# VHH binders against Outer membrane protein assembly factor BamB (bamB): the designs that were tried, part 4

Target 1, 360 residues: Outer membrane protein assembly factor BamB (bamB), of Alkalilimnicola ehrlichii (q0a984)
Amino acid sequence: CGGARELPDLSDVGDGVATETLWTASTGSGSASSAYALVPAVEGGRVYAADSNGRVTAWDAESGERLWRVDTGRELAAGPGAGGGLVLVGARDGRLLALDAENGEERWVSGLSSEILAVPQIARNIVVARSGDGRVYGLDGLTGRRLWIHDRSVPVLTLRGSSSPVVVGNRVVVGQDNGRLVTLNLQDGEVIWEAPVSIPRGRSDLERMVDLHADPLVFRGVAYAQAYQGELAAVGMGDGRERWSRDIPGHTGMAADSRQLYVVDDQSRLWALDRNNGATVWRQDRLQGLRLTAPVVIGGHLVLADEEGYLNWIAPDNGDLVGRDRHGRQPIQRPPVPDGDVLYLLSADGRLAALRLVED

## First folded at step 1 (VHH)

Design b1 (framework vhh_8pnl_2)
Fold by ESMFold2-Fast, scan of step 1:
Structure b1 (fold): chain B 360 residues (1-360), chain A 118 residues (1-118)
Amino acid sequence: as target 1 above (360 residues)
Amino acid sequence: QGQLVESGGGLVQPGGSLRLSCADAGSIFSIYAMAWYRQAPGKERELVARITSGGSTNYADFVKGRFTISRDNAKSTLYLQMNSLKPEDTAMYYCAAEYDLGWEFDYWGQGTRVTVSA
């Protein structure tokens, strides 16, 4: 057929889970590219968000009162990450900026080897950042001085975006472009273990593309990684040994609760898998054809945003499409951020909304 | 995954010492941050001491200089050495395995009772 991707018929689907809007705000001009990882950060009773034109803003999480706004003068492509008294943003020119969380003043700027398209993180005064060339850096939170670098060869052909490293305790979990999941020591960047999730096969660089493009998920001692054109694997955090794998390729991302892993495949089908053995509990196909964000678990519900501006609500027990609600007409390109019973939603045009789940 | 079992509590005179132990019957102990919490009757649970998988420690102000947290990853056991005990240290003491990224990943023991009285 060769036509454009057809949107699913969802005209029979009613309203979703009821929410009340606590406040709304504008980040400025929004995101200049779908490859950018501009997502709200929630930390210490504050919400931080950035736009592509260089603005970074802090709001009180409860009231939505703007606390500060600064203009970095740079095209921002990733962040903010927040913690340790810092707000971290990555620029398209490879500059990583650390701002004071209290007032937005620049504390330091550090140069990485290429564009920053993954959300920077901080734990124990160590900043973890990834550049587009696949390098992962550990930087001193006070100065921005490089403490370590993890530099492994990457395939010539990779996806445009980058998965964000995940910090858990004193470990850094990295999904690599070569289909490997790596866990590093946060303090010195030394490899603790490395696990193959998907092995490149084929005769061309395109056929060998097995990038772990989706952010890895760590939940209760298990790391989950999904390969583009490859497998989904569950790997033990203690030893890097595979617990189970499934042929469910994708790049969108995952969420988990105590019973199930929720994963979106390359056709935008939503799967619920038993976390212990990877067996399918249910699959929801009605969202096939939408560009979905990763699933989010909030208040006993699953929610996924899409390119048409909808929040799509799914029942975790059986996969039923409960309903959907449109939050504007602009794409939602990154998962909404949950904090307790509040969901923070950022649209591509820079509109930020704080939505509280309602019991009725 | 894993069940935490505390031991070492008991009755002690003010100024005395106790050593609490927490054994993890499961796997993964070595990657968790481990903590001791306490809860007195009618009060909320509060952090006493925490130790990361790498050995970095953090103490509540009310126990600094008196309590020492340590871990033995080979034995999957967490310890709390309590010196110069005071009546206000009387509480149920709970072992927790936790991630730095939040409470959702916490595993708790059933507690061991510490009573400091004459």
Scores: ipSAE 0.000, ipTM 0.161, lowest interface PAE 17.2, mean pLDDT 83

Design b10 (framework vhh_8pnl_2)
Fold by ESMFold2-Fast, scan of step 1:
Structure b10 (fold): chain B 360 residues (1-360), chain A 121 residues (1-121)
Amino acid sequence: as target 1 above (360 residues)
Amino acid sequence: QGQLVESGGGLVQPGGSLRLSCADAGSIFSEYDMAWYRQAPGKERELVARIYSGGSTNYADFVKGRFTISRDNAKSTLYLQMNSLKPEDTAMYYCATEYSIRYGSTDYDYWGQGTRVTVSA
């Protein structure tokens, strides 16, 4: 992936929202592929990050002091996910590793059917992981033993599934490569409901690609899913019924606050939609041409990172581009991770920064 | 769904106090960010207070200085101390936990059934 896009003129844009750098660290060598989902995890006052060469590191979130580092000896492609005393990383060879969060020691290793490109999750001592062939697994958090497996109904050879399942309560929300949003029972993997977000149309496999490639977003009882070539849909978590839909295709991702859904389309235009009915509140087109991360809501601000290493700050109420700040020259390929008033930023070369919002 | 159990709601006069509790039977309580939300009749559910796994707190402006959120990780219990209660505080109060944050927005992993608070003269 070396193709260049025509970059927007942002020379009139000043500095963004003020941040204080609490600490910086290196994860090692960074990410070997833009397809990898290597994202910091923040849990229990600690930050965890992995590099594609096999290193997993824990830092104290407040000080940035390294607590432990382990070399797994594997090409890591996803994670970490953190919770339940575990740090979970997925490997290119299909191995899912559970490390002890306190010291990084391996607790178990489980083999999945294909490469792991989606961040593993844990809730109620059940690990949820997705393999690249589209299968979703529920594993026992203590042993790594398989509790259940969910297969998609029809094999698709176009896009490998890399969207992460979302765990909400006792439910697992899965965006499928066939354009369907599925909710599973966390305990047994039984389908609770299925909702069509986009239906394949056209003659060729490329024209029929409707993969829900962007991670689903669940916010206050509504699941939001965006198709690669098709619809954006809002679906009720209780019954799987569509509440509204819009023709806004994309693969980048979404964020929400109490009033609005923020979504990036396939042209890197940022939309703010009324969550109740999907009506456009505003659209910001100035970032068109950049490869953006999903939007992040933090401290009443909206921020998107880009392929040039910038954080782009947007006013949530009107979509104004407040400003932008550069954090190195390497791409930022995954959305920054918020925790309170701190934003954790990982660049493609493995540079990690903890940035605190400075309130005026 | 809900392994969270709220309690402590009730009927109080304006200016009164209540302490809400939320008990979680799960073994990983200390690893969750915890929040209190409320929903008044005909209104959307709104954040009242949040306490992060590290102990930091955030409050909605309409309760700042009157409400205090706290947690006891050893007892797997979340609290909301409500002082100087007003009729506008009348709502169902919900406890929520979260495991993961997606793109700067949080949907809580577990919701309780709620506990009713009525502030009436």
Scores: ipSAE 0.000, ipTM 0.250, lowest interface PAE 12.4, mean pLDDT 83

Design b11 (framework vhh_8pnl_2)
Fold by ESMFold2-Fast, scan of step 1:
Structure b11 (fold): chain B 360 residues (1-360), chain A 121 residues (1-121)
Amino acid sequence: as target 1 above (360 residues)
Amino acid sequence: QGQLVESGGGLVQPGGSLRLSCADAGFTVSDYYMAWYRQAPGKERELVARISSGGETNYADFVKGRFTISRDNAKSTLYLQMNSLKPEDTAMYYCAVGYEPRWLTSGYDYWGQGTRVTVSA
């Protein structure tokens, strides 16, 4: 029979890394689309989460006690981002909302040029947000007034969703839909350097799709970017010079430790690469056929969530599938958020869980 | 690999002062968030102070007015000036360094091995 993707047989796989559930909560209705970037934010001993029907909630990170909940009245597609006393959420209609972190009251609302599908950031009282048309904005954290804009055209054919900008010190790292990695000055939005990660090839829009859909990863002075079609590249943060590249296309995302880069390819195969030269250390193929989240490094372990509600635990040294644990039956569409020894896990239906690593 | 090396811990009487240092031994720290955590025996590791690459600081309520976090990017060094020390400040002190997370979470990429601070009469 044709038409259906076959799930891998993982019936021989036992339980994963031991976790203790500290608390669980509901965001409300969950996410209306797999393209939405609704991800918990952890800041100042609080956890913030949004649902696509407009609710934003704050909980005490230790106890799971609800501190506040507000209804924005908007279809939310991205966030929250938290910092500087603000909780930031992006709406499908292009509005960026800043809420007071203490009580959830609206501080300001700013309109961007199209839907907001990337998690907003804040650093040094500057809010960084990306609209679906590829524009990146720097806004005043107090007022929401535009300070700068970085403008790029949107290709006719793009992947649903947009990679989130990464703020590192006074720099903003942007993976663009044209296959380029760009670093901007946080204060004025001026381009510091621009590096090609993947070059469009072919005559059709589909053949030319090189969107850097996966969030770029910055680790130890190196920016890593993966194209939907084409290459994975390691680029020096100081000069934008390519250190190495590999033909490992994908859109899922990456994690790193001191020795290795962990990357998911377009077949849901997990690769561990030597960060210095990009050489393959190991590859784990048993998860092929699952829709995986980006890998997360926590407590010396590697974990990936999937569309069936599992956390898949991988040994970083050899790529062995240690085990799997199911956290509901709904898809997990965004990577779990680590904070110390705790993972915050949000399912597509709005179930939020705080899981503490115990012993492996 | 980069390694963080803490120093400056020791034994001091209540009301005394210590200055902790954390030196980078393999990477540039100017683009990183840096923090001091502490852990007393049998207790959880807790945040003491954090400093951004731009010099913005955050302090735990129990050290406000007594401790000052600072950094010297030219020397790749993080400091914690500890004044008016109390017996409750007795702990192993750890330096932590990480890129500012995309979601502005409290995650850190590197941890030092710690330096011991003992405050006793």
Scores: ipSAE 0.000, ipTM 0.203, lowest interface PAE 14.9, mean pLDDT 83

Design b12 (framework vhh_8pnl_2)
Fold by ESMFold2-Fast, scan of step 1:
Structure b12 (fold): chain B 360 residues (1-360), chain A 121 residues (1-121)
Amino acid sequence: as target 1 above (360 residues)
Amino acid sequence: QGQLVESGGGLVQPGGSLRLSCADAGSTFDIYAMAWYRQAPGKERELVARITSGGSTNYADFVKGRFTISRDNAKSTLYLQMNSLKPEDTAMYYCARDTYVKYGLSEFDYWGQGTRVTVSA
């Protein structure tokens, strides 16, 4: 059909890994834009989710019983992030809201310099948030007052929708729009190290776009970052030294296990790389033409969701497409959220499902 | 890869207390979420308590109000304070390190050898 990308022929693929539906719920209206980072948060035996129309809801993780729902009155574009007794959501107008995790009451609202399109984080009573202009803020979890700001030049041409900062211990890992991976001290925002992942090149702003659009992944003391037009790099968390790099551009995201890094490239090809040296172990090309979410490792399985509403199950050892299961017909635009043996799946229309992995 | 070593288990009477420790020989203890699991004889391994790299805690319902998880990043050590112990708490207790760090999510791939807790008269 006119305008449709060529979808892959997956009619030969059977059912995927068996799951049991524990419960389903609705967030309300869902997401107004694929650029929005509306992702379930799982914390303290509860699941939190937001919709673009301003609703934020909490459910009991085991039963799916709704614990509370509030209407913030704002167009929400990012979150929730959960922790420290707070649920954090970012608005299209730059407002960052902190809600009480127990009842959804607004604790504070802080204004950032531009739209919030990255999931806010909280650790050690410090909220970390990123605005669309590339600034990263550390705010007091109790009051929302600014503790520090990490500021830098943002390229004139930048992808809308920023990667989420990753908080690990007392460190904040930030993928920057200039192709650099930066690690900050959580307490004061001081730069600990910076590592180049991709260097801007070419004559036009378009040719020089090297945004680290995909969320950085930190796994066993190594930070992985992928540039939109450029390279994939592995960087040591302790020293900021590059361990290896590969010419595998992309913006979708990554997952890892003890042996391998799983990466989606800009053509929706799934790569498994040896984490120690970046050597290709396998590549799965059958999902080309689908808009994929970042891969998720759960148990001994690898799963990716897509725009047709499927969960695509891949064997981690050899990259075989094990099977596919359709969970409705609406796009799945963000990776399923694993918690133990349960996947939390949010569709673009606001349908939330808790799926328990059934092992043989 | 770091080695996890559990200690502090033993025999205790119902209502007693024990403090378990898990030492991580790795240099990056502070960047990982950590958890305590237990496995009773003939049963599956189950989550007891979890603590994120940022200090947020989560507890199984069957230990809530009795057990407290904590960490000392300077000593690279995880603790589990167990109070008001019951015969049902008898199990091997395992320390686990979160191998996937994003949005506070847990994918545990590193386990210690365990420490035995027996609650009986």
Scores: ipSAE 0.000, ipTM 0.186, lowest interface PAE 15.2, mean pLDDT 82

Design b13 (framework vhh_8pnl_2)
Fold by ESMFold2-Fast, scan of step 1:
Structure b13 (fold): chain B 360 residues (1-360), chain A 119 residues (1-119)
Amino acid sequence: as target 1 above (360 residues)
Amino acid sequence: QGQLVESGGGLVQPGGSLRLSCADAGFTFSEYAMAWYRQAPGKERELVARITSGDSTNYADFVKGRFTISRDNAKSTLYLQMNSLKPEDTAMYYCAAKLWYSPTGYDYWGQGTRVTVSA
């Protein structure tokens, strides 16, 4: 328990990309655990955020005016997900709650088999949620009635938390604890394809941890998945065939633009890879030792938040560290959420900020 | 500067066989994990087979039982034996190399060799 990591000396780094603070707000209290996936959702001109004490709040995205706030009475660990007129939050007790996006009224509550640590999704009136035991559920958006379940039968050692399923069109992309990427039919939960991203190696359960803990990224017909102790893989959405793989283990997450995939490894080194073949374009090591969020692409810029409350700005074309700006003194544990030229930033203590990129 | 050069592609009838080779110029070949990828016209590049420096192999499901990947460290050459070829196997085939023990991945790629399976 006494292991200290060496923090980088970044005192020579100047100010980052210029932003204008449009508004700030408080979610009430923050996240009680770094394992919780409490992330702002931006939908229909509104911003939604939850705290671990049970509060869910909606603000007008442009003005920051609070539209509603409700107390669910539950320890919330995941969400919100927003869409289809609903705001979805997952609780530590396994309850999935659907709130009316307009006023925050509870529409339905459904019980899942275990704690909910992954952000729920909704598309085509179907809610997709994952419980901590690895099960993925499809629920009717109107009623919360169970439509299908995808089971994983074999218990394995997993990281704290759980990767969020990703919905694209009529498909659900799931990173599994066993190192496999699975795509399901959204309507009936039938497996369309499975792809091995990483194969368990070693004799102990700890050595065999190949959990796809990072959220999968789907971009232009390719699914990207990163294993905790293993590989990063690019898999075709149409057929589940691996396009390329790299031995870049990690759990943080990824971002992409039309040319490059940006990924953080287990040493907090930032890689830019050619999306077509996985070849290294550049690597930035100066952030090594920080606990980083997944990278975010916004306005032609690349940004990562860290445990000291900084936004770290990287040039996408060469990996140069452009600069850093501190936004509060609490950790930023989840990636900032981009919407157009606005970045929504949530700190661990529940501070929410809307930052607009200033044009050069 | 490492360079990979593929050879052995060509036109073959369905059910036929081809052996692809990938020659390594200038690497410590034995330390690298090697792979064969392919790309059909209008499709994205996909993994066919990989082999570690310790000769452990992995295959895409669509080639299992038909293709065999192997390496000859003394000759610094990677091979792909392709049997029972199908029209669906028509593609450019690419050789790739990475240091298997490193978190760095495929740092070297060949220019490709064309395989056409046609009646």
Scores: ipSAE 0.000, ipTM 0.157, lowest interface PAE 21.2, mean pLDDT 83

Design b14 (framework vhh_8pnl_2)
Fold by ESMFold2-Fast, scan of step 1:
Structure b14 (fold): chain B 360 residues (1-360), chain A 118 residues (1-118)
Amino acid sequence: as target 1 above (360 residues)
Amino acid sequence: QGQLVESGGGLVQPGGSLRLSCADAGSIFSDYVMAWYRQAPGKERELVARISSGGSTNYADFVKGRFTISRDNAKSTLYLQMNSLKPEDTAMYYCATYRFGSTEYDYWGQGTRVTVSA
């Protein structure tokens, strides 16, 4: 649980999938905590990133030229989320900031009920944000005025951090700390459906932890949710009905392609499951002992970053380790962000790299 | 690998009742989460009810109050008591098992047909 892990011997593993470094940049000082969700956002030909000391920066995605940088004066813990002409960052003190995407000027600041540890989202001029106490907010994108609040009590013991809400069309998918997956109407926050992913068990609060800590994944009309100390479930987006479930607990996260769901369990084992029925296609165990990020599908490849600074490349068809490449010695604590054939990699110290896959 | 065999399906009128059974011939039952799934004609397979090894239950909203899942670990048998059946409950019903850490595919039964019509 809190003890040091012995690193696996991967010295026999060669170089991974070839990449070309398009550009590198610094966000400033990086992330002050592994619980912070500081992740690059890619929107409208721009890359946005934040650091814990309050800086938010925009770069041209193609050239890496800095477009603007602002100092918010706050300890930032989540974001940015980008869209609708806004760049959204969440602060440790519960303040949600909306910056103008063109120049970084503050458009508005709104207070939430506790620390913001989940990446804010925006769709249809509505900002969706989650506070650490489990509340989900819908805010007017123009003013920051609260439109709705979804309130659900949080267990006294949860994993550090919070899963990010996922916006799909006019729906908000929320993984709750009580083990339930909830879909809300984006406009008014009314519950459309709830699906139990995991059942609380045991006598103590610790034993009853079933937090949906990993971000839900929505892919082709199915929502996938994984519980800490519980199940992995596939749920239909239209009706909230469970399609299948597996006893594969975890908190790291998931990725999908047209055939398979890729999921990391609580032992850092990587599973490929048939998306239609949840049957195991393959499992890769050699990464046990590494602190992995969620898997990312890019260019027909599967990649996971780790706290030792590696990108670990896996073949999606059979789970074989293709290779590993080290991108510095600082931890990589959040999944790399894919955009077409480019992977944006942010290290805990604030180093940002744009890597292009070299393919035929 | 365990063998799961469903039984108890049939034709009933709306408002009627059926009890489905799932027998496990292998050594997988007592440590596994057990579930009932169904697949209606032209629809995808969906969860009906789930029960943990300790007896904790989870039900789909569309069957809450009408269906009851139970297990007998000594007999290696899972049950689904279906009351107040509706035409919408017409489906093939499947028994399934899940275990954390297994690299084997989920154990599924062959299914038992339930038809609710006048």
Scores: ipSAE 0.000, ipTM 0.152, lowest interface PAE 21.5, mean pLDDT 83

Design b15 (framework vhh_8pnl_2)
Fold by ESMFold2-Fast, scan of step 1:
Structure b15 (fold): chain B 360 residues (1-360), chain A 120 residues (1-120)
Amino acid sequence: as target 1 above (360 residues)
Amino acid sequence: QGQLVESGGGLVQPGGSLRLSCADAGSIFSDYAMAWYRQAPGKERELVARITSGGSTNYADFVKGRFTISRDNAKSTLYLQMNSLKPEDTAMYYCATYEIEYTSGDFDYWGQGTRVTVSA
C-alpha cells in the first residue's frame, strides 16, 4: 500500500459521548498482527475474547468476573465466534477449534486448507468458516465434520486478512476476492445467487484488485458490499439484484441504521448514505489520516475507534464530530462490539473494556 | 421490502377473532424463520410470535394462549390466528424474517403491514 498519511489536527475536539466503565480485563498478550481478526464475542450474558498466543477467556458480561480461561497451545488469528453452546477460534495453522461455552473445554478441532483470518460463525448448529485461500466451509457444530465446501481460488495478489462470512437465517453471504458477492445455502453450500459488486479491470494483478475485503453488512433485507478498488453496492437478499451502487472504495467496513448506511472510504472519510438510493446525506472528512475501525451504531450514536486508542463519536443525523475519548494508548484495530447500551472495546495489547452509555 | 404482503386485518369487537396472512414469492419463506410483529402508534415494533422453518413456535407473554402462529411452506404463507382480542391488541401487524441462531448481520424483510383495530 502506498502514500504518506498526515495525522489530522483534532486538538479542538472535546469529550465524546459519556460512558461508564463497568469493568476492564486482560486477554493476555493481545494481537500479534493487524491482519488478525481477534474480536470479542458477546453471547448469553458472557463475553469471550482470544489472544494470538493461544488464550481464550470467558467473563460474565455484567460483572467482568472471569468464568474460565484456557490455553489452546496455538497461534490464534480469528475469533471468537460464539453461539449454540460453542466458542469458535481460528488458528494461523488452519485449525478451527470449538470450545464448550460453559467451561472452555475443547469439543472438537477441524483442519481447514490454510490459515484462518476471518471470524467463524455459527447458526442452526452449522459452523461457517473461511480459510485464507478463499474456501468457505460448513461444518457440523457437534462434531466439526465437514458438511460442505465452497471452493474459491484466491488471486496471487490480495490484501492480508479475509472478510468474514455473514450468516442470516439459512443463507451465508460471502464477499469474494474477485469483487463478487455470493449467497450460499447454509445446509448444503449451494449457490443461491451471485452479484457483481466490482469487475476487475487493468493488466496487472494490482490493477485488478477489487477484493471485497470489508465484511459484508446485511441489514433489513439488503446486503451491502464494498470493494477495495471499486464500488460500494446495495444488493437485495431475496434476489441478488443491485438496488444501487456508488464509487466509494474501501476495506474498513460499514454500519447501518433504519435511515442511513455509514461507510468509511480508502481515505478514512466517513460517509452517510440514504439506504434506499445511495444518495449522500453527509460526509465527515476530519478523521482523514487515521486508521479507523468500521463504524458502530449504538444507542442512537455512531462511533469509530482508531490506531491511537480513541473512540471518535459522530452525530448520525449531520455527521458532526461530537467528541473523542482516549481508552489507552495502544491501537484499536477492530471495531468495538455493541450489545444493548454496552460497548466492548479490545486494544491491540489485549486490554478489554466494557463501557456503558450514560443517559443524557 | 417487496416480497412479503400482509392481509386479514380489520375492525373487531373485544373478544373477537381475526386471521392474518403473510404471502411471499417463496425463496425467502422456505429458507427462513418467520415472525409477526406489531406496532401501535408512537411505539416501537414488538415481537408477537415466531416460527422456525420446521414449525417450532415461540410467543410473547401478552399473546400466549390467545394467538397461534403457523406456516404453509408449499403456499409460501405465514398465518397468525388471533382469538380473544383485546383493545390493547390494536396495532399495525407486520410479518418479517428473523435470525434463529447466533449470527452476524440483521435480516428484517418487512411487508407494508395490515391494520387491526379492536374497539367496543
Scores: ipSAE 0.000, ipTM 0.171, lowest interface PAE 17.0, mean pLDDT 82

Design b16 (framework vhh_8pnl_2)
Fold by ESMFold2-Fast, scan of step 1:
Structure b16 (fold): chain B 360 residues (1-360), chain A 120 residues (1-120)
Amino acid sequence: as target 1 above (360 residues)
Amino acid sequence: QGQLVESGGGLVQPGGSLRLSCADAGFTFDDYAMAWYRQAPGKERELVARIYSGGSTNYADFVKGRFTISRDNAKSTLYLQMNSLKPEDTAMYYCAKEYTVDYGTEMDYWGQGTRVTVSA
């Protein structure tokens, strides 16, 4: 049953959704590893991006004018996260750096227990960061001093570079390497609820891998989590109770609109599921064989980037592949970042583009 | 976005009544607090009434006793019954969908609004 894992034939697919390039920029050298979570951050009319050689840059979101650039001197593997006047980047040596958003000056450095491969978050003056060993930290935004640590009791085999925690209000949603979704109190790290998304099956370590490697998605009071080798579940944010689950394993990620959840499975098939009950609305199989980013909903459109440098546009109502646009020949390894009608696209070589959707 | 559709606005004389409706085409109506806001020309948008998922209500003092907010979860529809209308009630009325829990409001969705004019 060894079907070809070669690139799909998409030569019949025309141009996608029309976009206007507002500006382009270079982050420097780009990303040294596909395991790194180097993604642009958009905050307060500014765009921030980092390269793996240590550079962090800020641009004006409207004009693309470079506001500042600093060299941290470190191999950066995650970030930036932006908020509260800070730009946060995580280094491969476990150091978390907080830079001043106005000028890029280092405000503090804090050491975590292992490499930082997940984008740091900040809310309510609390920085939330995850180290590669699975620990989640709450740090004081002003000083970088540790406020709390969340640690899992029994390590299991996991994909190094687990999902980023998601902060919603006063809660932190964490996908764990044991297949459990946990919600923590942002202030003190206390567990509010814990929900099993997938239970390890099989006898070998490989068979028992159920890491919630994909970033959890929180949308309209529901948390969605997908296991690497297991299940997809919808869990109520208020109580941690499962609303529905499906046997759709994957590690790529998800997006939602008011009607549907869009999820990529381990075969790079794109599913649209009814958010209320998880029933399949449509599935698009033509992208099998591509390494896809998580889907992004922008302006009533659905888009996924790929390893060949394409943006793949999908009709949300029926799953039709409506077009593809190539934005260079370098891989796009992290989902484009939407902000209003603008999409920020970062290629593996460090090319950054701001694309505005043009209404037809 | 743009799932919330308001209707029922119009021109009415002082002392008259109107019933506003807000239809939610989305699937999660039952999980949300629903609210009516209004904005008169040259003024800030202000809360008129809110109804929580469990049915408890909150009213602004300037409409208390005159307006009644209600919801029909089976129809995913929010209502505002407006009685004893006054010229100062003239405004654009907006439906809002709010998820407010112990960790705060996750997101607010606004409708396009429906115009209410109270004039002789």
Scores: ipSAE 0.000, ipTM 0.197, lowest interface PAE 15.3, mean pLDDT 84

